VHH binders against Probable aspartoacylase. Designs and how they scored, part 15

Target 1, 295 residues: Probable aspartoacylase, of Acaryochloris marina (b0c2k7)
Amino acid sequence: MNTNHIRQVVIVGGTHGNERIGLYLVKKFNQDSSLLFRPNLTTNCLIGNPQACKENQRYIETDLNRCFIKADLDNHLLGRHEEKQAKVLHEQLGPKGNSENFLLDLHSTTANMGLTLILVNDHPFNLHLAAYLTHHNPQVRVYRWTQENQENAFVSSLCQLGFAIEVGPIPQGILLASLFKETETLIHQTLDYLEQVNRGASPPLPKTLTLFQHLEVVDYPKTSNGELAGMIHPQLQGRDYQPLNPGDPIFLTFEDQTLFYEGCSTVWPIFINEAAYYEKGIAMCLTHKQDISLK
Key: E = the ipSAE of ESMFold2; O = the ipSAE of OpenDDE; V2 = 0.75 times the mean of E and O plus 0.25 times the DockQ between their complexes.

## First folded at step 8 (VHH; framework vhh_8h5u_2)

Design q4 (from m1 with D102S; at its last look DockQ between E and O 0.73; V2 from the best seeds 0.00; counts 0 for: pae O 10.4 > 2)
Fold by OpenDDE, look of step 8:
Structure q4 (fold): chain B 295 residues (1-295), chain A 123 residues (1-123)
Amino acid sequence: as target 1 above (295 residues)
Amino acid sequence: EVQVVESGGGLVQPGGSLRLSCAASGFTFSSGRYAMGWYRQAPGNQHERVAIITSGGSTNYPDSVKGRFTISRDNAKNTGYLQMNSLKSEDTAVYYCARGYSFFPGYTEFDYWGQGTQVTVSS
């Protein structure tokens, strides 16, 4: 893959059907393709899960953003709605592992995460672009959750180049003009960067990139039989990307008992109290804030 | 079609042992791709995860079964196992096998479940 020339950008909205910002951005751009025009770049927009979008649900039968394991994509016996849809998208965006596309996957969250780029690999091109975007907008955060010897099952994993954009807080199923515009701006800034690269330019980059490296997930407090036993503590609610120190309040039980963070070091929680993650047993993700040097 | 089918359950006396099997079809329990978990549900209780083995081979157990239960896989047979030793009456439950993915470091999500197999520990 030639990183000196990006032939095609694919923007996916509606991977989750109740995350509306991405969906309506895709709709907007499909109505007027000139909005995304760059002389040396082709950009296409797709709706990830049209049926889920029509029903304003996260998914129909299973989470689409879990259906992109290579072996599953090659398994014609898998017949759930999103499994079939994943195969359709794979045909358009793939092949996984050898895709030439630059992929933007648009998402939103009920958590107070602001503007977040989610990286699923360590490709230098993506890191440099992330640095470019954070330099132009200091509000942008970078969340990285790379794993060794683990195949990613997300749509974003179809392409080596690209990342997901995660914006919040926004309730499921609605639109917010501010986040809509901010997401749109990030898309244009990304396309501008790619256009410059395609023209043979080297956009100026900072020497370092601040990112939040995934550490672990934390579940809500549970009873002995696995039932929910508490809530996010009021002092932690909405404090995404803020430092959480050992001994800080983390949960509040239904009996008004405060539970404290028992980790040994400061962490930076994200996706705090994300609505979609209740079914997954995720109260938050813990990250480590770090600066990486860019070459 | 993706399926997992449990077997090996039965009646056992306290202190006894059982080995449950989970036969996979429609996919392969190969290392580096899929995780496997064992869950149990006693009457009136929620599902409880009693063992997990990640795609990388890491295992985890709750304190309730730690030291007594062992999860493993045989890739050649495409089968998962739960070895249960020193069984107690409180281990009585329906036991389920599940396929999973490790999406986040330290987190596994499960998507396909078996029909379950009954384990009864009684004198």
Scores: ipSAE 0.007, ipTM 0.252, lowest interface PAE 10.4, mean pLDDT 91
Fold by ESMFold2, look of step 8:
Structure q4 (fold): chain B 295 residues (1-295), chain A 123 residues (1-123)
Amino acid sequence: as target 1 above (295 residues)
Amino acid sequence: EVQVVESGGGLVQPGGSLRLSCAASGFTFSSGRYAMGWYRQAPGNQHERVAIITSGGSTNYPDSVKGRFTISRDNAKNTGYLQMNSLKSEDTAVYYCARGYSFFPGYTEFDYWGQGTQVTVSS
């Protein structure tokens, strides 16, 4: 067992300004910090992109959750709104890659993602916490990706410990009370675990963790001149984390033609029809469901 | 100031060649393992991807230009290139270069765009 001590827990909401669940949870906790009190933790909340939150927009000039590459953080000539905001967050939460702070980055999605933990590294601490959370909250699913020789650019990459929480489905720019409460419960479960760690306890964990490993992204069908040519097939819409087998429908064209999944193996699509991803050319992310052994 | 600037556009007859350059300033392509790409837009059409080169050297082309266009980069000059051979009238467009980053395996987003350089292929 490797003993960790969490110097500070930081909860970030409003990294995207129209993802209101995280923003309003942070506002709630800032108004009454006793709600997060644990005697062996220091917990702070931050609004990731205050100006985008004020405008109820995902971002002002560029996606903040793409701005945390170390070379960009160190490059003061990068002066767009979110690039400046990333440097502010880096000053507060860095140096990038530190292991003293634990970071929860709160997001929401129009896709049917339930309560998803997004892991961007394989740090054993994060894997153990993910296993604890899935064991104690059966609504939780774990999505992981790492990329060899390529640095992660998400807000959550500022700290070695922690991850993003992605909850949905919820339309952009609004609140849903049930999802708000489920997210708050997950935050408390996370803090309970971290409190145990800081007291010197190691909660018992399952021997394996089921997770969904990122494979690739798939774009919407396009015409020869680059215009949208189809939509997520009705049989697939809302079926995030469900198997997609070779030959299953994936898109429906505007001419009412069904397009089929042509891969050779079953995948588990997620972020199906996420509204924010139209501008990025992402119709869905394909994953592979697998069990991993905890170390 | 961070920017990418295209050059090398012009008028050429069908079958001719042009070499476009994409000069970066305010950052270096190799320092953050950035990608670079070329896009084009003809009047009345949307932007379309023409070429991508990742930090690892992998390239990607649509079928319409594959075999005729070659993307490359010279880290010492902080410059990318698009060699366009066997040009056709349908290649007429404004060509934009861009800085990008591979945020997911096999997926690149672009965050800094040039102002474009006109390429016209006509008799």
Scores: ipSAE 0.733, ipTM 0.885, lowest interface PAE 1.4, mean pLDDT 92
ESMFold2 (binder alone), look of step 8: mean pLDDT 81; pTM 0.814

Design q5 (from m1 with T54R; at its last look DockQ between E and O 0.72; V2 from the best seeds 0.70)
Fold by ESMFold2, look of step 8:
Order: C-alpha cells, then structure tokens, then sequence
Structure q5 (fold): chain B 295 residues (1-295), chain A 123 residues (1-123)
C-alpha cells in the first residue's frame, strides 16, 4: 500500500488498427519482454483492437477510443465489435478510474503533431511526469484534452495514472522507422521515471509546465447542403502548435477564396487536417497555450 | 438491443406543423449523460444536421431551421422530440434521430441512428 507505488504499467498499441507504430512496438515488446525490464517495475503490453489491427483499419464497427464511458461499459446490450472489446479491456485494466495501474496508450496521426502527450485528467502524477518528459525531451508537447462535466471516453481514462502518446506526421497504415525509434525512446523515458517512483525516488522537476489546453473543434467549411466547401489554408497546413491570430488565413475554398480566423483571441491549432477526423467533422482542434504551476 | 426509433412523420401542407418523436430503448439518455440529435436527408443530398440537445439541455440549430424547429427531451419517458413549425417544401426529407455523446466542448459524436421517418411538405 505504498502511496506512490505503481503496481503495473500497461502499454496499449493498436487501439486504432491502422496506427501501426504503437501496434508494432507492442508486438516487439511482447516478443522480447526483456526490452522493457526495470527491476522495480512490472510492465505488460496489449493490443487494443486486434481485429482492426488484422484488417489494418482504424476500427471494425465504431471508434474504440469512444467506448469507455462507464454507462456503456456496464451496458451488455451494446454489442458492436468495439463495444465488446471495450468491456474486455475494462475487465483487464479496470475498474475504471483505478490508481493502481499506469496506462500508456499509443496512437499516431497524419497531422504534424510531433511527440504529443494527451492528458485526459489533471492528476498531479500525470502533470509531474509530463513536466519531466518535456524537460528531458524537447520534442514533446503536452495537450490537455479534457471537458468539464463530461466523463472522458478514451482508453486512457480507464486508469487515473497515464495518458495517450500521439505521434506524427505519419500516413495511416504504414511505419516510419525514425518515428518508431523516437516513440520507443519516449516509452523508455517514461519507464525510467516510473522506475524511479517505484524505487521511492522523486526526480527533480521544473516548477512549471507549458501545455496546450483544449478549447474546441472547428469543422471544414461546408455548403448549405453539407458538402465540403474548402480546405486547410496552405499557410496553416502543417503548422500544428503555432499561433493562429484573429484575421489569419484558416481555409481556402475551391474557388480560391481565403477564409479567415474570426475568433477574438490567439489560439494554437493542432490535429490540423487529420485524416481520421474527416468522418468526425474536425478540421482542427483549437487550444490555448498556457503555463501551469506544479507546486 | 440498443435502438432509437423515430415516429410522427407524415404529409403536411406548407406552413403546417409536425412533431417527431425519438424513443430510446436498451439504454437511458440520463444514465451516461447522452446527447440526442436530429438529422435529415433529401434524395441525392448528404445528411444535414437539424438539431442537437445535449445532456445539460443546451441546444444547437442551423440557420435553415432556427426559430422554426425545437428539439426537446423527456428523460422520464426516455424520448426526444422535434417540434417542426412553419414547414416549407424544402423541409421534405427522411428525418433520423440519433444518440450521441458530447466528447469535447461544443462537439458531439453520434453512434446510434434510427431508421428514419418520412416528412413530406406539399400542397
């Protein structure tokens, strides 16, 4: 019953079956578990959506990474493939909200997101780890993707400790060796921190953390009939985490007309032009860059 | 099984009113703080969002129906409604209700859809 003891780390890959970096890292680690060995840490890996991974598809019937609200986990009448798989993961990693396990959910994106940590809660442990990782790996960005008064439905919400890692840019369904290696390095940096915690050490941390707080999503421009009317503006494409000021170009119509950002304050768009989000009506996620105090 | 089922469609004259119902079974709207939505589709067009009501009661409408259509829900009856007033011929479509969840501020995803009910506005 140690206050800061992590009973086990669980690394999930292939929550989306066409996000191959996480899938193949999990397969690599399952084939040689000595790669993850730390004397004071137990680490296990699993594949989130095996059938979707077999098909090299994001999902079979519905997005697994939307299936973890408690009412749905408890509802046996929800019988689509991913709803059943979510119940399997819940039995393995739950009860939802436990603080005994640390969960690391591996994702990749076509958007220019670099190495992004996606936090789904404000647990101090997660914020401290995020600060450690950004301090020791300058490529890491932290995105806090939370919503007040709504339960988070992501795989990572099964445990209080942990988060998702989202890496890109990478096309769906393929591997890139450099990004694979960078992701593996980040996993090891995470395990090194957790090993120190389980040894009873407290790694020195900076006093602040810069993060990007989710604000809202923005759809692509549409005609009155719901057809796509434009695209991400060339000056914005690939500029994830960079400021978008009132009056800056945001979309380009098929008639070569520029549409401008009309918000009242600067935002930091991310997930710009993510391929998986066309079906969701998301052209980008808007964030607010901020510093938070860790103490 | 989990379902949402529309009813109340039919033939009405321009300027008339119609109330659609969306009965949920296999889940309760209040148990997971779910959202409800109404969409419509005319032949040859994509689905068009008509109304959303979120678990907290906030609503959203496109300009094409704002002021004429009202979405509501009755959690005790596990049923949602779309009140359609001042109907126009352009409102002729199959209307679908859907269950959803508000995953981000101002953003709802829908995961269960009804089979649709026909609304025809003609003289």
Amino acid sequence: as target 1 above (295 residues)
Amino acid sequence: EVQVVESGGGLVQPGGSLRLSCAASGFTFSSGRYAMGWYRQAPGNQHERVAIIRSGGSTNYPDSVKGRFTISRDNAKNTGYLQMNSLKSEDTAVYYCARGYDFFPGYTEFDYWGQGTQVTVSS
Scores: ipSAE 0.684, ipTM 0.873, lowest interface PAE 1.7, mean pLDDT 92
Fold by OpenDDE, look of step 8:
Structure q5 (fold): chain B 295 residues (1-295), chain A 123 residues (1-123)
Amino acid sequence: as target 1 above (295 residues)
Amino acid sequence: EVQVVESGGGLVQPGGSLRLSCAASGFTFSSGRYAMGWYRQAPGNQHERVAIIRSGGSTNYPDSVKGRFTISRDNAKNTGYLQMNSLKSEDTAVYYCARGYDFFPGYTEFDYWGQGTQVTVSS
């Protein structure tokens, strides 16, 4: 893949139908394509899950953002709505593993994550761009959702270049002007970087990139019969990207008992109390904050 | 159509053994990063994962069944198994197998479930 020239950017909104910022950004840009114009770059915008968007639901039958495993994409026996939709998107954005598109996948979260770039691989181009964006906007966080030799199932994984943008907090199904504008700005900054690259420029980058590496997911406390037994502790609620130390409160039971983080080292939780993750058994994700040297 | 179908359930005395099977069709367990899990649901309880075999072959069990239950796969038959030994009355439940993905080590999501097979442990 030629990383010195990015021919096409694809922006996907509405991967989840009740995350409205991305959807309406895509709608805005589709109404006026000149808004995204760059002389040496083509940008197209797509709605990820049109039916879910129409119904203001996260998904119709299954989470679209879990339907992009290569084996599933190649399996015509899969017939659920999002499985079929994933194949449609694969044809447009793919092929997975050999796509030349730069892909932005727009999301929002009920968690207090601010502006987050979600990387699904360790491609140097994406790391450099992430560094560029974080340098220009110190509010931007980088969450790396990748493990060695692990295939990602997200739509963003269709392309080697690109990442997801996750913004919050925002309730499901609504719009917030501030997050809308901040996301739009981040998109433009991304396109500006790509345009510079296409012009043969080398934008100055910091020496290091701070990112949050995924470690594990944490479920809510459960009763012996598997029922929910507690909530996010009030002291942890909304503290995404803040350090959680061993012995810090993490959950509060319905009987008003405090449960504490029993890990051995400091971690940085994200997606704390994300509404969509209840069905997945995820109370939060734990990350490790680290600085990586950019070469 | 993608599906998994459980079999092998039945009535067994306490201390007895039972082997459940999970026949997969429409996909191959050994392909990609598929995992398999066994769940059970007793009356009035939520679903409990009693065994998991990840794409890499690693297995995990909750303390409630550890040492008594063993999950395995026969790739040639595209079938999963749950060997249950030293069964207890508390093991009485509907048992389900499911297909899953290993998104990260130690984290698996499941997307296809069987209809379940009844296991009753009673004297």
Scores: ipSAE 0.711, ipTM 0.878, lowest interface PAE 0.8, mean pLDDT 94
ESMFold2 (binder alone), look of step 8: mean pLDDT 84; pTM 0.844

## First folded at step 9 (VHH; framework vhh_8h5u_2)

Design r1 (from m1 with F103W; at its last look DockQ between E and O 0.65; V2 from the best seeds 0.63)
Fold by ESMFold2, look of step 9:
Structure r1 (fold): chain B 295 residues (1-295), chain A 123 residues (1-123)
Amino acid sequence: as target 1 above (295 residues)
Amino acid sequence: EVQVVESGGGLVQPGGSLRLSCAASGFTFSSGRYAMGWYRQAPGNQHERVAIITSGGSTNYPDSVKGRFTISRDNAKNTGYLQMNSLKSEDTAVYYCARGYDWFPGYTEFDYWGQGTQVTVSS
């Protein structure tokens, strides 16, 4: 394989200000940078949205994690708080699409996502690292949120190398020590791999990676005037990454009527009942579980 | 400042037609592969999607307007349009245009909204 050299790893926490696990990991590492020290790897940490973090809010004016489209980064008339913050991060971590930096964007979720890697591209480096992490940490699952020929707007899209880590379940605005520690362990496993690459080592990799490929989103049921008409069915709640078969319950209306999954094939829902996604029209994301061969 | 501004609303008789315009300023629809959408809101209702045109030109309509409404855009004029034909009294609403981004099939997010233009269908 071609030798890569990672000039810098950047760990971003607090891209959403009420996702406290990533924020406090970044604060911890900034207070004692020796915790991340590896002789063959340079690692830096950033707080993505400092003002939103101060206010313990997801964002001030708009979702920062939608502000990294190149045309928007270059448009200085886009002056909402997060649009300005995206330009700051772009100056620090860009140009967008660079292969010099590895970017690790830390997120947490109210959904039962465990330790999820969210891939925003198909770069072989990222797939190989995802395979390494799932092999060394069985709790890790890989979600590929990509669309061919479409620009990604996430913070993690600033760099070709890297991805988001999404951990849960955790309520917004709080910390959970066990999840904090599991996330920290995953970060160190990631840095260990990256240091091996910088030393010119070829870490042993499995030949296959199991991942969950994004298919589509499903919104909550709505009344004729557009108001919420139902909820995630109790049988489905908390069952992220579990199979949902045709005919399985999916929603429960406020009139106690069960709605059923009407698709033709089994899917694996994730981000089930994520609090931040009500405003986006997403009750869950449907995925296809598949094995891919690493090349 | 970044804006989308609707125009072309008004009073029309049932069966009539209107063409709404959505003029963008402070950005260009072609520069970032933006989508454009039209939504409407009648009194007592939440907003309702009326039409989306993706950056690639694909269109989507709810059954209530399919075949009667056509969304289009002219990137050179930085303007989108909604042609509304065979109007019914149930189409009476404030119509809003929006800019958005089509992240993947079936998922468009809108981040800038106009102030709306009134369409009233009555005799």
Scores: ipSAE 0.649, ipTM 0.852, lowest interface PAE 1.7, mean pLDDT 91
Fold by OpenDDE, look of step 9:
Structure r1 (fold): chain B 295 residues (1-295), chain A 123 residues (1-123)
Amino acid sequence: as target 1 above (295 residues)
Amino acid sequence: EVQVVESGGGLVQPGGSLRLSCAASGFTFSSGRYAMGWYRQAPGNQHERVAIITSGGSTNYPDSVKGRFTISRDNAKNTGYLQMNSLKSEDTAVYYCARGYDWFPGYTEFDYWGQGTQVTVSS
C-alpha cells in the first residue's frame, strides 16, 4: 500500500446507534462538505448503522462492530441486520486486507476514556499519525487492540490505514458540546496531517509514542448462577489509564466486601464500568503502558 | 442460515450422566477463530457458562461443574458435545450451545445461540 499518498478518507459515525457524537458529526459534514475540504484529499462521511441510529439503540440484532471478520463477511448465510450491513460497508469500504481507504470510525463511551485513538494494527503510518495527534494534544491516549496474527472484527479493520476515535465519558444517546468539538478537532488534525503527506511534506514527529497495549478483559464478580455479585470499587471508578497495582481494590460486593487485583504487575485499566459492556461480561480492559520508538 | 441446535437433554437421576450435542450448520467450528460454549439457565437465574472450548482447543469450566463436565468437538461432524457426569439436582436447567469468537486468549464473545435443551435431574 502506498502510504505516500492518501486519496480517500472515509469517516464513519453511528457504528453504534446510541453513540450520537459521531452520528451528528457525519450529519454536519454531509450538510456542508466544504468543512472537510482539502485540495489533495477526498473525504466521505457515512452512517454505519442507520437503523440503529434511528432507534437510538446500540444495535438492532447484533453488535455491528463485531461483524467484520473476513470469514463472516464472505458467508452469505449470515443474515442478521448488522451482518448484512457489515457486508454493505465491506463492499463500499473494502475489501478487507486490500482497501486503499483511510478509515476513521467515531465512537463514544460512558467510561472516563477522555480522547482515545484505538489502533487495530501496527502499521507505521497509523503509529506516526497517532504520535502526531498526541503531540498536538497531550490529552489524547492511544489504545492498541491487536495481537500478532490475530484478525480484528471491528469496522476499522476493513482498512489498513486509519483508526477509531473513542471519546468519553458521555451517557448513551446524548450529545456533549465539548466532546463533539474535541472529536471534530481531531478529525481536522488528521486531515491536515494527511494533506501534508499528500503534498510531500513530513510533519515533525516525536521520537517515541506512548500507547496502551491490550492485555486482557476482566469481568464483574458473579454468583454461581451467573448474576452480578458486585460493582466497580469506588476507588477504581473513573480511574481509566491510571496505574492499578497488585493488591489494589477493584470490586465491591453487594455485601460490602472488597475484592483486590491479584495480578503480578502494574496494569492500566480502561473502559471501566462501560455500560455497553455489561452484556459482554467486561467490567474493564487491562492494558500495559508502552513507549514505542518511531523510525 | 447459521444455526446451532442442541439435543440430548432429558430426565436423569442424581449421579447419572447425559451427553448433549450441538449440531452446527452454516459454518464450521474448525474454521477461523470460532469457539464453542455451553450455557445453562435455571428458572429465575441468569445464564451461566458451564463450558468453553476455544478455537485452539483449550477448555475452561467454572468450579460448579469442573471435574464433572467435559466439552468437546467433532470436526468431521461439525458437532459440539457436553458430557455431563455425576449430575446433581442443581444442574437442572435449559442448556444452550453457542458459537463464539476468540478475540484474545481468555476472551471469547458469543453471537449465535441454540434454542436449548431441557435437562432435569430428579429422583
Scores: ipSAE 0.584, ipTM 0.821, lowest interface PAE 1.1, mean pLDDT 94
ESMFold2 (binder alone), look of step 9: mean pLDDT 83; pTM 0.832

Design r2 (from m1 with N60R; at its last look DockQ between E and O 0.80; V2 from the best seeds 0.00; counts 0 for: pae E 2.04 > 2)
Fold by ESMFold2, look of step 9:
Structure r2 (fold): chain B 295 residues (1-295), chain A 123 residues (1-123)
Amino acid sequence: as target 1 above (295 residues)
Amino acid sequence: EVQVVESGGGLVQPGGSLRLSCAASGFTFSSGRYAMGWYRQAPGNQHERVAIITSGGSTRYPDSVKGRFTISRDNAKNTGYLQMNSLKSEDTAVYYCARGYDFFPGYTEFDYWGQGTQVTVSS
């Protein structure tokens, strides 16, 4: 009925097939679903892109995590592998934008992102949960973006409740036991909160949430022929979520020339040197660190 | 089939003009707030982005073509255009149109490309 009750939690791993932490957490939970059991919460797990996972590849034909625009979900002529898979997930978890399901989409990154929650909307439920998680797990950071008049295309946009979890640093295609355990702990902290909601309780929350609001992307320097001309500067590499001030080094060219950040205000770069983003023209994402009030 | 198809390429003398068209089928540019772009590739080079137009109508150009090339779109005809003026020999390339989407603020990714149309600028 019309109650504030989470019908189910769905944990998706392997949206990108070479991001093995999420994939193997889902496999673990599917082998023993009692690990997720809570009396007041229903939790299910899915593998987002099974064929890409079998191949240990990010995707087969196109990025699944770009395929959830409603017009594309409704377009039967879009028949690439991931476009078909997106329609399968839409049937299971939709209609897009529903508020009955809670969706956790598990990702990993070569960038030094720690335990990042990626919020694609400003739903108060998600902000409150993010505040709970950052309060109880100091490794957690919150990255948010919203666009005026532009629909989010991520798997997590299928549901109004939920977000992506992005963990790193970890090389593509491998497992790292410490990060695996930290991710599993974060999942349990999330499920504990959600069960409290379903039984009519909620824990006290902090009054503010620190988050990192997306500003823009920055590409690597290029030669006149379009070839890569430089790299993330050594002083910036691995410093995700740290301030980058005007005049700070940002790139080092192959000719040993330092390029400097020329913006007029401090930003907080993230996804610094993410391996999957070379094909996308993203060397880093710039953010604005801000506090928002929850009460 | 979902596709974009270029037309309007050909031979032109330096200083001349061409208008390229990009006709979409299997989707409509307005249905999903898609972006459109034009890329070019000369033999042996990487693709160079030469124009982007967002769903909101904002345009971007690299310095190499700024002031000479103009991208536009006609959503009612499901077609985009690239007006190329003051053409130079350096503009000789295969030109591709593409469907895209603004996945982040100020950032467009492209996921469907045409087969390309040859533009040759020579005497």
Scores: ipSAE 0.751, ipTM 0.893, lowest interface PAE 1.2, mean pLDDT 92
Fold by OpenDDE, look of step 10:
Structure r2 (fold): chain B 295 residues (1-295), chain A 123 residues (1-123)
Amino acid sequence: as target 1 above (295 residues)
Amino acid sequence: EVQVVESGGGLVQPGGSLRLSCAASGFTFSSGRYAMGWYRQAPGNQHERVAIITSGGSTRYPDSVKGRFTISRDNAKNTGYLQMNSLKSEDTAVYYCARGYDFFPGYTEFDYWGQGTQVTVSS
């Protein structure tokens, strides 16, 4: 893949139908394509899950952002709405593993994630771009959702180049002007970077990139019959990307008992109390803060 | 179509054993990083995950069944199993097999479920 010339950018909004910022950004850009114009770059915007968006639901039958495993994409026996939609997107954006597209997948979260880039691989181009973006926007965080020799199931994984943008906090189904504008700005900064690269420029980058490496997920406390037994502790609520130390409060039971983090080292929780993750058994994700040297 | 089908349920006495089977079709467990899980639901209770086997063969059990239940797969038969020993009355439930994905260690998400098979433990 030629990383010196990015021909095509694809922006996907509405992968989840009740995350409205990406959807309406795509709508805005489709209404006026000149807004994204760059002389040496073609940018297309599309809605990931149109039906879910119409219904203002995260998904119709299954989470679209879990439908992009290669084996599933190649399996025509999968007939659920999002499985079929994933194949449609794959035909447009793929093929997975050999796509020439740069892909931005726009998301939002009820968690206090701020502006987050979600990386699904360690491609140097993406790391450099992430460093560029974090340098220009210090509030931007980088979450690396990668595991060695592990395939990712996200739509963003269709393309080697690109990443997901996750912004919050924002309730499901609504818009916030501030996050909308910040996301839009981030998109433009991304396109500017790509345009510079296409012109043969090498934007100055920092020597190091700070990122948050995924470690594990944590579920809520549960009763023996599988019901919720507690909530995010008030002291942890909204503290995404802040250090959580051993012995710090993590949950509060319905009986007002405090449960503490029992890990052995400091971690940085994210997606704390994400509404969509209750059904997934995820109270938060734990990460490790890392500085990586850029070559 | 893609489906998993449970079998092997029935009536057993306390202390008895039972082996459930999960026949997969339309996909192959040994490909695509697929995991397999067993869930159960007793009347009035939520679904409880009783066993997971990852694509790599790692297994996880809750304390409620640890040491008594064993999950396994036969890749040649594209079938999963749940061996249940030392059964108790509280193990009475409908047991479901599910296909899942290994996203990260310790985190598996499931997307296809069977219709379930009834297990009743009673004297």
Scores: ipSAE 0.743, ipTM 0.891, lowest interface PAE 0.8, mean pLDDT 94
ESMFold2 (binder alone), look of step 9: mean pLDDT 83; pTM 0.837
OpenDDE, look of step 9: ipSAE 0.663; ipTM 0.864
ESMFold2, look of step 10: ipSAE 0.605; ipTM 0.844
ESMFold2 (binder alone), look of step 10: mean pLDDT 83; pTM 0.835

